# Designs tried in a protein design chat: VHH binders against Profilin-1 (pfn-1). Part 99

Target 1, 132 residues: Profilin-1 (pfn-1), of Caenorhabditis elegans (q9xw16)
Amino acid sequence: MSGWNAYIDTMTAAAPSIKRCAIVGAADGSVWARTEADNVFKASEEELKTFVALFNDVTQVPAKGADIEGVHYVVPRTEESLIFGKKENTGFFAVKTKSAVLIAVYEGPNEVAAQVRKAVESMQTYLNNAGY
Key: E = the ipSAE of ESMFold2; O = the ipSAE of OpenDDE; V2 = 0.75 times the mean of E and O plus 0.25 times the DockQ between their complexes.

## First folded at step 15 (VHH)

Design uf13 (from ue4 with T28E K107S; framework vhh_7pa5_2; at its last look DockQ between E and O 0.80; V2 from the best seeds 0.00; counts 0 for: unsure alone 64.6 < 65)
Fold by ESMFold2, look of step 15:
Structure uf13 (fold): chain B 132 residues (1-132), chain A 123 residues (1-123)
Amino acid sequence: as target 1 above (132 residues)
Amino acid sequence: QVQLVESGGGMVQPGGSLRLSCAASGFEFSSYAMSWVRRAPGKGPEWVSYISGSGGSTHYADSVKGRFTISRDNAKNTLYLQMNSLKPEDTALYYCAVGGPQPPPLSGEDDYWGQGTQVTVSS
């Protein structure tokens, strides 16, 4: 098993509204770890390559939206290393580190979004401090 | 259950070549990036290379660029590392792993390093 699975488990435990989650390479979108079994994170390598490239210029993303798992999300806002996507009662947070992008797809009302964001940003900070 | 079994190590002289193999089972091999990691005696793990799930993207540590080639055969669930122009500094126990460069450990993490395959480069 990937040592990245512990990061998946930590995020899903910290924010139970996260239904699917992945850690992918920032350079190429390759899958390093993901939720499996009943909650398989299903995105193609080509979709993920396009997705991680959004971080090359996050200011353009609100005009485009973002696609994950074949679902198109409206992107109301971005930060230099964070993309938030929303579609009805679902959404995602994605954060970029030096080497990786952490993606969490959640379901639930808007009040759970802060908890999801905190979960992914905690792991982002830990990885950044370690040079990842 | 996930299994990764490394093989192909051995003793070679400087300038020699070896090809390592990693047989994978218990997961959807083609969906995941795969890495080679090495541990020299008395040192911590050093990430060597990774390859994307499809095999379309490869990445190397600076210390091995131009000498090592990572590849995979998704039909056989096997990862490879072709090592050319070997140097004494390449002496290490080599492991394959799922994903990109191994992350810093988290509390309660289930760290598993298999047996690995020993590469020894010496005159």
Scores: ipSAE 0.733, ipTM 0.874, lowest interface PAE 1.0, mean pLDDT 90
Fold by OpenDDE, look of step 15:
Structure uf13 (fold): chain B 132 residues (1-132), chain A 123 residues (1-123)
Amino acid sequence: as target 1 above (132 residues)
Amino acid sequence: QVQLVESGGGMVQPGGSLRLSCAASGFEFSSYAMSWVRRAPGKGPEWVSYISGSGGSTHYADSVKGRFTISRDNAKNTLYLQMNSLKPEDTALYYCAVGGPQPPPLSGEDDYWGQGTQVTVSS
């Protein structure tokens, strides 16, 4: 696919509990890369535009929750560049870099969440250091 | 398999215009943002512009803002770059790529670009 697709592969390899993953533009929610085949990330451009805008004021997100792929997630808390949500045995981690938002949707018990977070935050750090 | 084929390059004088095209296949074209990237001899790649999947948003590098226009026809799986007021410093091999500004290569080599189309601006 592209250079960004390699980053999708890296994150999914680092955390097998990730079911779907996407890299989108922080400015407009445009899709730069996503999981495909049996695990297609299906969020629309309009939905993603709304989602990335949540990072403009993360303090309000816990009160509202967040929607990804038409699914509403409870957001227990946020950090400056991190939004994570939960729904039953599923959840997501979203981190913002200089130019992108990385989104990972996972499935499994709560203990798998730590590995997913680590994978996404590691990539966040890598990209930030590279100026992206 | 993903294929990107660039065309429309050529030689023009300063102040001239060119229109580049990129024919895309092997993936859901309308679902992805697309970029133009250029590489001058001996230099690294420079991101030029990208457009969202729907075409609803466009972005430009400062060096080409006001002179270049990116567009797309999703029905034809084609990406375009209208280049006006061309300058000698615009001389480069132009590539189209999936996504926004292209990330650093993880393997140390440039990833899946097409053959590119040569743009030469010279008096």
Scores: ipSAE 0.906, ipTM 0.942, lowest interface PAE 0.4, mean pLDDT 94
ESMFold2 (binder alone), look of step 15: mean pLDDT 78; pTM 0.788

Design uf14 (from ue4 with H59Y; framework vhh_7pa5_2; at its last look DockQ between E and O 0.83; V2 from the best seeds 0.82)
Fold by ESMFold2, look of step 15:
Formats: C-alpha cells, sequence, structure tokens
Structure uf14 (fold): chain B 132 residues (1-132), chain A 123 residues (1-123)
C-alpha cells in the first residue's frame, strides 16, 4: 500500500514478539503505516500527537508514563530518541527519527524486549542515515 | 486491496491552474496521512505535499509552497491538490501515496507506484 508498510513488515519479521506496530509523523502523530486486520494498531491521531510530543523532553516521561492505544504504560527509562514502556506482560519501544516515530508494541518476558529494541533501532538508523 | 486512483491531470499553459483528485478505497482513509509525489521526465520521485489524517496539518515542498494547496474530504475518501501558477517545471506524473515522504527502499525491497495523472505545462 505504501513504501512505509515495508518498514512495518521488516520490523515485525525481525522481532516476532511485536504484536502491533506503527510509523507516525514526528510533527503531527499522523499514521503513515501500521499493522492492520487482526493486529490493528488503534491509537487515534490525537493520542499519537500527544505521544510524539513526549520526545520534546524525554527526561520528564518516566515521572508520568505514556499512553498508547488507550493503555497506560510505566516508562522505566528513556534516551534522547527512545522511549520504553511497560505494562504487565506487554510493553513498547518507540524511537524518533528526523521525520517519524516508530512504535512497536510487544508481548513477552523482558528477554524479548532486546529483540524489539534492536528491530526498531535498525530501522531508525537506516532512516536517519537517509535523512528521514 | 488498497486502491488509489489519481485524476484531474491535463495540459495547461504556464500560469494556469489544475485540481488533482485521488480516490482512495480498501483502507480507513481518515486514519492515514497522505502525500502527493511527482516524477518529472527522467527524474526520480519528488515529494510535493503532505496532509495529516484529520487534515489538521499540512506541509509543502519549497518548490510548490504558496502555489499548491493540499486538502482532503474524509467523508468521500478523496485527497486533492489544487495547483495554481503552474510552471513548465511542474510537468510530471503526479501520484498520491499513503503516509509521509516516500521512504528509502529497504534492502531487497521495492515500492510500487500506480498509474498517476499526467500534468503538462507548456505553451
Amino acid sequence: as target 1 above (132 residues)
Amino acid sequence: QVQLVESGGGMVQPGGSLRLSCAASGFTFSSYAMSWVRRAPGKGPEWVSYISGSGGSTYYADSVKGRFTISRDNAKNTLYLQMNSLKPEDTALYYCAVGGPQPPPLKGEDDYWGQGTQVTVSS
């Protein structure tokens, strides 16, 4: 459907524990690509605009957590371009590029979190190297 | 499954106007940002304009800023590009696309472009 869908497919193939995934505009939170059908990523544009704005000051995010798809996550740590959230046996990684935010929601023990992080950071690196 | 059908192209003299349409089906149109992209003869794709899913945010390439206006009608699943003050340099095939500016191809991956609609600006 779009060239951004190939990025979704690549991340989900690299980290099968990803249950839902999206690529959204960093400026507006608008969806560019997402998992669909049985694995639809259902966050609204308004929620995503609030979410991507967290990257404006990542140091304040652990104190308040983050919301995605109407689910509240505890944020144990952040980096300048990365937010990691946890709730029960699920979590997310989100990374920011110049133009986009890549979001992957996963399920599983903490061991799978590393593979999810690597999957999104690989795409982040590829996009950053291309000026995206 | 996803279908994007561009229309409204044609031949126009410099300084003229055209309005392009993109009819979308097979996905939840209002959930996705949309872009216009063009390919001039002998060139690769050039991103032209972007609009958020709600229509609340718009962006333009410097080459068209002030002359082109992107809009959408989410009730009709239709994206528009109003092109004013057209120049010969705007001659291209115009395509609509889902999401932001066309991303770089992935290793072993390729993006498919549809038919587009031809805009020709000449005397």
Scores: ipSAE 0.744, ipTM 0.877, lowest interface PAE 0.9, mean pLDDT 90
Fold by OpenDDE, look of step 15:
Structure uf14 (fold): chain B 132 residues (1-132), chain A 123 residues (1-123)
Amino acid sequence: as target 1 above (132 residues)
Amino acid sequence: QVQLVESGGGMVQPGGSLRLSCAASGFTFSSYAMSWVRRAPGKGPEWVSYISGSGGSTYYADSVKGRFTISRDNAKNTLYLQMNSLKPEDTALYYCAVGGPQPPPLKGEDDYWGQGTQVTVSS
């Protein structure tokens, strides 16, 4: 639908365990791109607005967890621009760039998490270097 | 199939006004932020403005802040750009696009912009 979809495709190709993915505005949680068709990313704008605000103080997130697509995830720890969560055999990685938040929801054993993280962090680095 | 059709462009004198429209189809319009971008001859694309899916948040490039207003009608799947106090440097082909500020190009870039609408500001 737009140039942002190419970034969605790049992340999902790099980590096949990613089931749903979205790129949203860091300031307002508005959706810029998302997976569609059989793997529609379903978080509402209001939910995403709350989610991206978590990056204002990531140190508090482990205590309360994070919600994506109406699902509550436990957040074991955070980094300055990284929030990740787990629920059973699912999880998510969210990374913040200058202007955007990249969210990848994955399904599989813990072993697949490393590949998902690498995919979103690689894109984070790319976008940051480009000024986005 | 995603389609974006821009309209409303034309020729105006400096200080004049225009209102652009973008008719969108082929996707859930209200679920996405929308942007206006422009391309002047010989220059790369410039992000102009974007609006959140709900319309609750708007953002503008410094070059158009205070002069342009972005809005949307989700019931009509239409994006608008009210352009006031137009300047010669606003002359460009204007496009609407899905999402926020346009990302840097990737290898194998797909351009899903519409045909664009020409805005010419000249005395």
Scores: ipSAE 0.877, ipTM 0.929, lowest interface PAE 0.4, mean pLDDT 94
ESMFold2 (binder alone), look of step 15: mean pLDDT 78; pTM 0.789

Design uf15 (from ue4 with H59S; framework vhh_7pa5_2; at its last look DockQ between E and O 0.85; V2 from the best seeds 0.78)
Fold by ESMFold2, look of step 15:
Structure uf15 (fold): chain B 132 residues (1-132), chain A 123 residues (1-123)
Amino acid sequence: as target 1 above (132 residues)
Amino acid sequence: QVQLVESGGGMVQPGGSLRLSCAASGFTFSSYAMSWVRRAPGKGPEWVSYISGSGGSTSYADSVKGRFTISRDNAKNTLYLQMNSLKPEDTALYYCAVGGPQPPPLKGEDDYWGQGTQVTVSS
């Protein structure tokens, strides 16, 4: 019963390789929407608060990596508002808007990663244009 | 089915107080941030207040800061808004919502607003 759930649905439809995703508050890591049921995005508010704080200085993230859902990812690439993490045949993209962080966890090769990035960045752009 | 049911509205004089409740069901309430949103007559929705899933983080619109207090009871799956020092401009239909401040609607997106609870502040 949240307009944020529609954003979850739109991202998963745009990039079917997304296995789990969430939208969390940029200031506190609190969940605004996530995949549920047999695809539950399993991260505590405490873990997510640590994760969203990485956007305070993305240049430090490649040296230490990132944790999501209790899984440690290598972070080969960051941009001012984007973190890309990789572990084996899985990865994530996270993008920051003014008020939120969009997180998508996917499985698959490099071509899949590009589709996932496009999906989250499209939503990032839409939210930024609306002041979010 | 996700359900949010607002209650506690009514008519009150300026300077009065009301306490709104939002009963939640159909989802893991404690896992999600919650917001209060209001819609004054002839106006679009205005975000009022926000609380994190744990209750450890809150925020308020400038127009209500210092007068309204958001809280939650995760054992009772209930969100609250204590409204003190009410003003005529607080007159609106009040709704609770899952997540942070209301996002812009996506094309074809369903309306996520319930019936709300009416607050009327009038002499």
Scores: ipSAE 0.687, ipTM 0.860, lowest interface PAE 1.2, mean pLDDT 89
Fold by OpenDDE, look of step 15:
Structure uf15 (fold): chain B 132 residues (1-132), chain A 123 residues (1-123)
Amino acid sequence: as target 1 above (132 residues)
Amino acid sequence: QVQLVESGGGMVQPGGSLRLSCAASGFTFSSYAMSWVRRAPGKGPEWVSYISGSGGSTSYADSVKGRFTISRDNAKNTLYLQMNSLKPEDTALYYCAVGGPQPPPLKGEDDYWGQGTQVTVSS
């Protein structure tokens, strides 16, 4: 569908526990690419606008948590360009690049989280180096 | 299947205007941001303009800011680009694309654009 879809495919291939994934604009939360078909990433533009704004002050996010696709996640901690959350056997990793936010929602035991993080951070590094 | 069909191009004199259209199908149009990109002969693609899914946010390359206006009609699954005060430097094949500024290819040539519409600005 677009050049951004290749990045979605790359992340999902690198971490099979990723169930849904999206690339959105860092400034407005608009969707640039997302998983579709049986694994549609369903967050609305309004929700994503609120979500990407969390990166303006990540230090406050652990106290509030984060919502994705109408699901509330506990956020144990944050980094400058990283927000991750947990809910039961699910979680998400969100990383910010120069122009985008990459979001990966995963299912599985805690052991799979490391692979998901690696997948999104690798893509973050790639895009940042490319100027995106 | 995803399809993007550009139209509205043509030949105009410097200072002239054109309005491009992009008919989109095969996906939920209103859920995605859209962009216009252009490619001049012998040059790489250049991002031109961006509009969010809802249309509430827009952005422009410095080279076209103040002259071009991007808009969309989600009911018609159509993207538009109003081009005013055209310059010879605007001569290019124009494409519509899903998302923001297009990323570098991961697997060689990854082109999901339509056939494009030719814009030629010449005296």
Scores: ipSAE 0.827, ipTM 0.908, lowest interface PAE 0.5, mean pLDDT 94
ESMFold2 (binder alone), look of step 15: mean pLDDT 79; pTM 0.793

Design uf16 (from ue4 with G108A; framework vhh_7pa5_2; at its last look DockQ between E and O 0.82; V2 from the best seeds 0.84)
Fold by OpenDDE, look of step 15:
Structure uf16 (fold): chain B 132 residues (1-132), chain A 123 residues (1-123)
Amino acid sequence: as target 1 above (132 residues)
Amino acid sequence: QVQLVESGGGMVQPGGSLRLSCAASGFTFSSYAMSWVRRAPGKGPEWVSYISGSGGSTHYADSVKGRFTISRDNAKNTLYLQMNSLKPEDTALYYCAVGGPQPPPLKAEDDYWGQGTQVTVSS
């Protein structure tokens, strides 16, 4: 696909519990890379546009939750550049870089969440240091 | 297999215009943003412009803003770049790429662009 696809592969390799993953533009929610084949990330451009806009004011997100791929997640809390949600045995981590938002949807017990978070935050740090 | 084939380059005088095309195949074209990037001799790649999958949003580097227009035809799986008011500093090999501004390559083989199309602006 492109250079961005390698970043998808890196995150999914680092956290096997990640089922679907995407890298989107922070400004408009446009899809730059995503998991494909058996694990296609299916969020629409319009949905992603709304999602990335949540980072404009993360303090209000816990009150209303977040939607990804037509699924509504409870958001227990947020950080400045981090939104995470939970639904039953699934969840997501979304981190914002200078120019992108990295989204990882995972499935498994609560214990796997730490590994998923580490994977996306590591990539966040890498990209930020690179100016992206 | 992802394929990107650029065309439309050539030699023009300063102030001239060119229209580049990129034929894409091997993936769901309309699902991804697309970019134009360029590489001048001896320099690293420079991001030029990108457009969202639907075409609803466009973005430009400051160096080309107001002169270049990116567009796409999803029915034809084709990306376009209209270049007006060309300058000598626009001289470069132009590539089509999937996604927004292209990230640092993790490995050399991780970066997939087409063969590129040469744009030369000279009096």
Scores: ipSAE 0.915, ipTM 0.949, lowest interface PAE 0.4, mean pLDDT 95
Fold by ESMFold2, look of step 15:
Structure uf16 (fold): chain B 132 residues (1-132), chain A 123 residues (1-123)
Amino acid sequence: as target 1 above (132 residues)
Amino acid sequence: QVQLVESGGGMVQPGGSLRLSCAASGFTFSSYAMSWVRRAPGKGPEWVSYISGSGGSTHYADSVKGRFTISRDNAKNTLYLQMNSLKPEDTALYYCAVGGPQPPPLKAEDDYWGQGTQVTVSS
C-alpha cells in the first residue's frame, strides 16, 4: 500500500466539496495517490508533468491558464506555491510541498473554494514541516 | 484491494547480486509511481529508489546509486529492483510502496507495510 492514501482521505474529509484529489511528484507529475472508483482523478502523467512545471514560475501562469483532466482552467491568481484555477462551476487548488504537488478539484459556489484552499494548505504545511 | 507482494530476497556474500520483484494487483499499476523502501534491523524505513508510472523518471538514494537499478513491466504489473555490488549495509527487509518517499502516518496504528522480502549480505 501507500501512506499517501491517508492524505487524500484527510483532505476530502476536511473539504467535502472536493470531487477529485491527487498527490503527484513535483519533479515528474507521476501519481502517488488519487481518488479512485466512481470519482477517479483522470489526469495523465504527461498532462501532470506539464502541470507541475507551472510551479517553476507561477507568475507566468495567469497569462496561459492550466490544464487538468483535459479541462482548461483560467488562473485568476497564483502565489509562490499555490495555483487556483476556475472553469464555469468547477475549480481547483494546487499547492506544492518540498517533494509533491497536492491537487484538489471541487465544484460549487465561492464559499466552498475557501474550504478547499484551507484543506490543501493545511496539508501542505504539515508535509513541509515533516520534510515532504 | 491493493496488494503488493515482494519476492527475490535471500542470503548473499558481499559483492553479490539479487533481483527483487514486486507483484502488484488491485489498482491501475501503470498509473502510479512506485518506490522501494528498506528497513534494517532496529532502524526505521529508508527510501531506496523511485520510478514514475511510465518508467520515464527514476531516482535513487545516494547510498545505492550506481549499484541498484529500478525498473517496471507495466504489462505484467511488476516492479523490479536489480541489486549489484551488495554490501553488508544493504541487509534489510525490502518493501515496495505506491508513490514517492512515504510520509509520516497520520495515525500511529496505520500499518501499510506488507511482509517484505529479506536481503541478508554477510561474509
Scores: ipSAE 0.783, ipTM 0.891, lowest interface PAE 0.8, mean pLDDT 90
ESMFold2 (binder alone), look of step 15: mean pLDDT 78; pTM 0.788

Design uf17 (from ue4 with G108S; framework vhh_7pa5_2; at its last look DockQ between E and O 0.77; V2 from the best seeds 0.80)
Fold by OpenDDE, look of step 15:
Structure uf17 (fold): chain B 132 residues (1-132), chain A 123 residues (1-123)
Amino acid sequence: as target 1 above (132 residues)
Amino acid sequence: QVQLVESGGGMVQPGGSLRLSCAASGFTFSSYAMSWVRRAPGKGPEWVSYISGSGGSTHYADSVKGRFTISRDNAKNTLYLQMNSLKPEDTALYYCAVGGPQPPPLKSEDDYWGQGTQVTVSS
């Protein structure tokens, strides 16, 4: 569909536990690419606008959690450009680049989380180095 | 399959105006941000502008800010670019693309833009 889809494919290939994935604008939460077909990323533009704004002050996020696709996740902690959440056997990792936010929603035991994090952080590093 | 068809280009004098259109099909148009990008001869692509899926937010490169206006009609699956106060340096092949600023290509077939529409600004 677009050049951004290649990045979606790269992340999902690197972490098979990723069920849904999206790349959105850091400034407005607009969708640039997302998983489709059987694994459509379903967050609305308004929800994503609110979500990306969390990166303006990540220190407050653990206290209130985060919502993605109408699902509320507990956020144990945050880092400067990383927000991750958990709900039962699901979770998400969201990383911020210069211009984008990468979101990966995964399903599985806690052991799979490390692989998902590595996938999105690797892409974060790549894009940042490229100026994106 | 995703299809993007650009139109509306032409030749104009400096200070003139053009309105580009992009007809989109093969995907849920309103769910994605859309961009205009341009490529001048011998140069790499330059991102021009993008608009969110709903049209609620717009963004512009500094080089076109104040002169270009991006808009969309989701009912018609069409993206627009109103170009005013055109300059010779705006001469390029203009493309419609899905998403925001276009990323570095990871594959040779990562160019999912349309055929482009030529804009020439010359006295």
Scores: ipSAE 0.917, ipTM 0.949, lowest interface PAE 0.4, mean pLDDT 95
Fold by ESMFold2, look of step 15:
Structure uf17 (fold): chain B 132 residues (1-132), chain A 123 residues (1-123)
Amino acid sequence: as target 1 above (132 residues)
Amino acid sequence: QVQLVESGGGMVQPGGSLRLSCAASGFTFSSYAMSWVRRAPGKGPEWVSYISGSGGSTHYADSVKGRFTISRDNAKNTLYLQMNSLKPEDTALYYCAVGGPQPPPLKSEDDYWGQGTQVTVSS
């Protein structure tokens, strides 16, 4: 079926605090894989196109925050290929690869956030090294 | 369960045309980007073409650009590949797949390839 779905499974297994996760095309925001069933990642292609475009200038993102799944997050910090968003006891990490953006939405405190970041960055590195 | 069923393959002469179809079920087809992938005899999979969930964005491998057109009908849950000006080098088993260009597999390649539809271009 989908080779991208295995990457979703790998990230969620590595960081159990991830509640929803997606891999989307960096150019168009189109979904390549996502969590489904009870934990469906619910974002339109239009919303995701706006979201991935934030990586065009990550320095502007902390001033305005980010929307995903219809939820507005404060963005305390960004890096060239990473956006971290927070809302109450939830948050997200999004990382950009050569061709895709990996998005993980989690619940929990800062110690949990580090595990989530490690999971998405490990996959980011793997995909970038493979040319994706 | 996600199911993708390819059809429309056959034997054609060089310069001929074929239209492949992929019937999708078991997931929200319109939410996902789709790709066509082919496997020539004795070779690994080669990505051919990509279309976004909405159909608004398309991309092609250099080897097929200008000759192949990907499209989708989200109302019918069907993906298409119009193949024109076919060459012997296009001979392969063609598969549809969910998502962008397929990455290195984390599992065995057999875990996510279906039967495909055979395209044979020969005199």
Scores: ipSAE 0.696, ipTM 0.864, lowest interface PAE 1.2, mean pLDDT 89
ESMFold2 (binder alone), look of step 15: mean pLDDT 79; pTM 0.791

Design uf18 (from ue4 with G108N; framework vhh_7pa5_2; at its last look DockQ between E and O 0.78; V2 from the best seeds 0.77)
Fold by OpenDDE, look of step 15:
Structure uf18 (fold): chain B 132 residues (1-132), chain A 123 residues (1-123)
Amino acid sequence: as target 1 above (132 residues)
Amino acid sequence: QVQLVESGGGMVQPGGSLRLSCAASGFTFSSYAMSWVRRAPGKGPEWVSYISGSGGSTHYADSVKGRFTISRDNAKNTLYLQMNSLKPEDTALYYCAVGGPQPPPLKNEDDYWGQGTQVTVSS
């Protein structure tokens, strides 16, 4: 659909446990690319606007958690440009670049989380180095 | 199959106006942000503007801020760009694209854009 879809494909290929993935604008939560077909990322624009705003002060996020696709996740901790959450056998990693937020929702045992994080952070580094 | 078809380009004098349109099909139009990008001869692509899926937020490159207005009609699956106070440096082939500012290319950009519409600003 767009050039951003290639980045979605790269992340999902690097971490098979990723079920849904999206790239959104850091400023407004607008969707630039997302997984489609059987694994449609379904967060609304309004929800994403609220979500990306969490990066304005990540220190407060663990106290209140985060919502994605109408699902509430517990957020154990945050980093400056990283928010991750867990719910049962699912979770998400969200990283912020200069202009975008990359979101990956995964399913599986806790052991798969490391691979998902690596995939998302690798893409974060790539985009930041490119000025995005 | 995603299709983007740009139209509305032409030749105008400096200070003139044009209104571009982009007809989109093959995907859920209202679910995605949409962008205009342009490419002048011999130069790389330049992001111009993007609008969120709902149309609730708009963004512009500094070079066109205050002169260009991006809008959309989701009922018609159409993206628009109103260009006022045109300058010779606005001369370029204008493309419609899905998403915000276009990413570093991993593939041929032509695979994701339409055929483009030519805008020429000249005295």
Scores: ipSAE 0.914, ipTM 0.948, lowest interface PAE 0.4, mean pLDDT 95
Fold by ESMFold2, look of step 15:
Structure uf18 (fold): chain B 132 residues (1-132), chain A 123 residues (1-123)
Amino acid sequence: as target 1 above (132 residues)
Amino acid sequence: QVQLVESGGGMVQPGGSLRLSCAASGFTFSSYAMSWVRRAPGKGPEWVSYISGSGGSTHYADSVKGRFTISRDNAKNTLYLQMNSLKPEDTALYYCAVGGPQPPPLKNEDDYWGQGTQVTVSS
């Protein structure tokens, strides 16, 4: 497909608890790459457009929560370019780069969440350093 | 397998127009953003434009904004680039690609590029 699939593969290899993953355009939420086959990342274009717009003002996100794949997550905290969502034993980390948003949906306990965050932030740093 | 076939290039004088096409197969075309990328002689790849899966959102590099128009026909699995007011600087091999602007390579990964279609703008 494209070189973005290698980024999907690298994140899922670094944090095996990631169940689904996507890379979407920061401007419009359009899908550039995603997990496929038995773990298809399924979110509508409308939902993803709304989701990436949350990064325009992350301070309002904890009050709203966030929706991904038709699931509503509580957002306990955000940082300038990071949103963490939680629901039951699942959660997501999303990070924004200059041009994209990386989204990883995972399942597992607290120590797993830190591994997922590290995986997506490593890619965020690499892409930002390359001007993406 | 994913297949992308570009066509519609040619030689044209400055100020002229061309319309590029990209025939896509082997994946759910309407689910993915699509890009045009070009490679001028002696230069690396330069992202030109991308369009969202539905076609509702379009994006352009500053160097082509106002002159080029990206579009898609999801019923025909085809991506287009209408190029107007062509300049010698637009001379390049043009490719379509899945997704937005192509990222830097990570490892010894296979990078998927079609054959491309040559656009030459010269008097």
Scores: ipSAE 0.628, ipTM 0.820, lowest interface PAE 1.3, mean pLDDT 89
ESMFold2 (binder alone), look of step 15: mean pLDDT 79; pTM 0.796

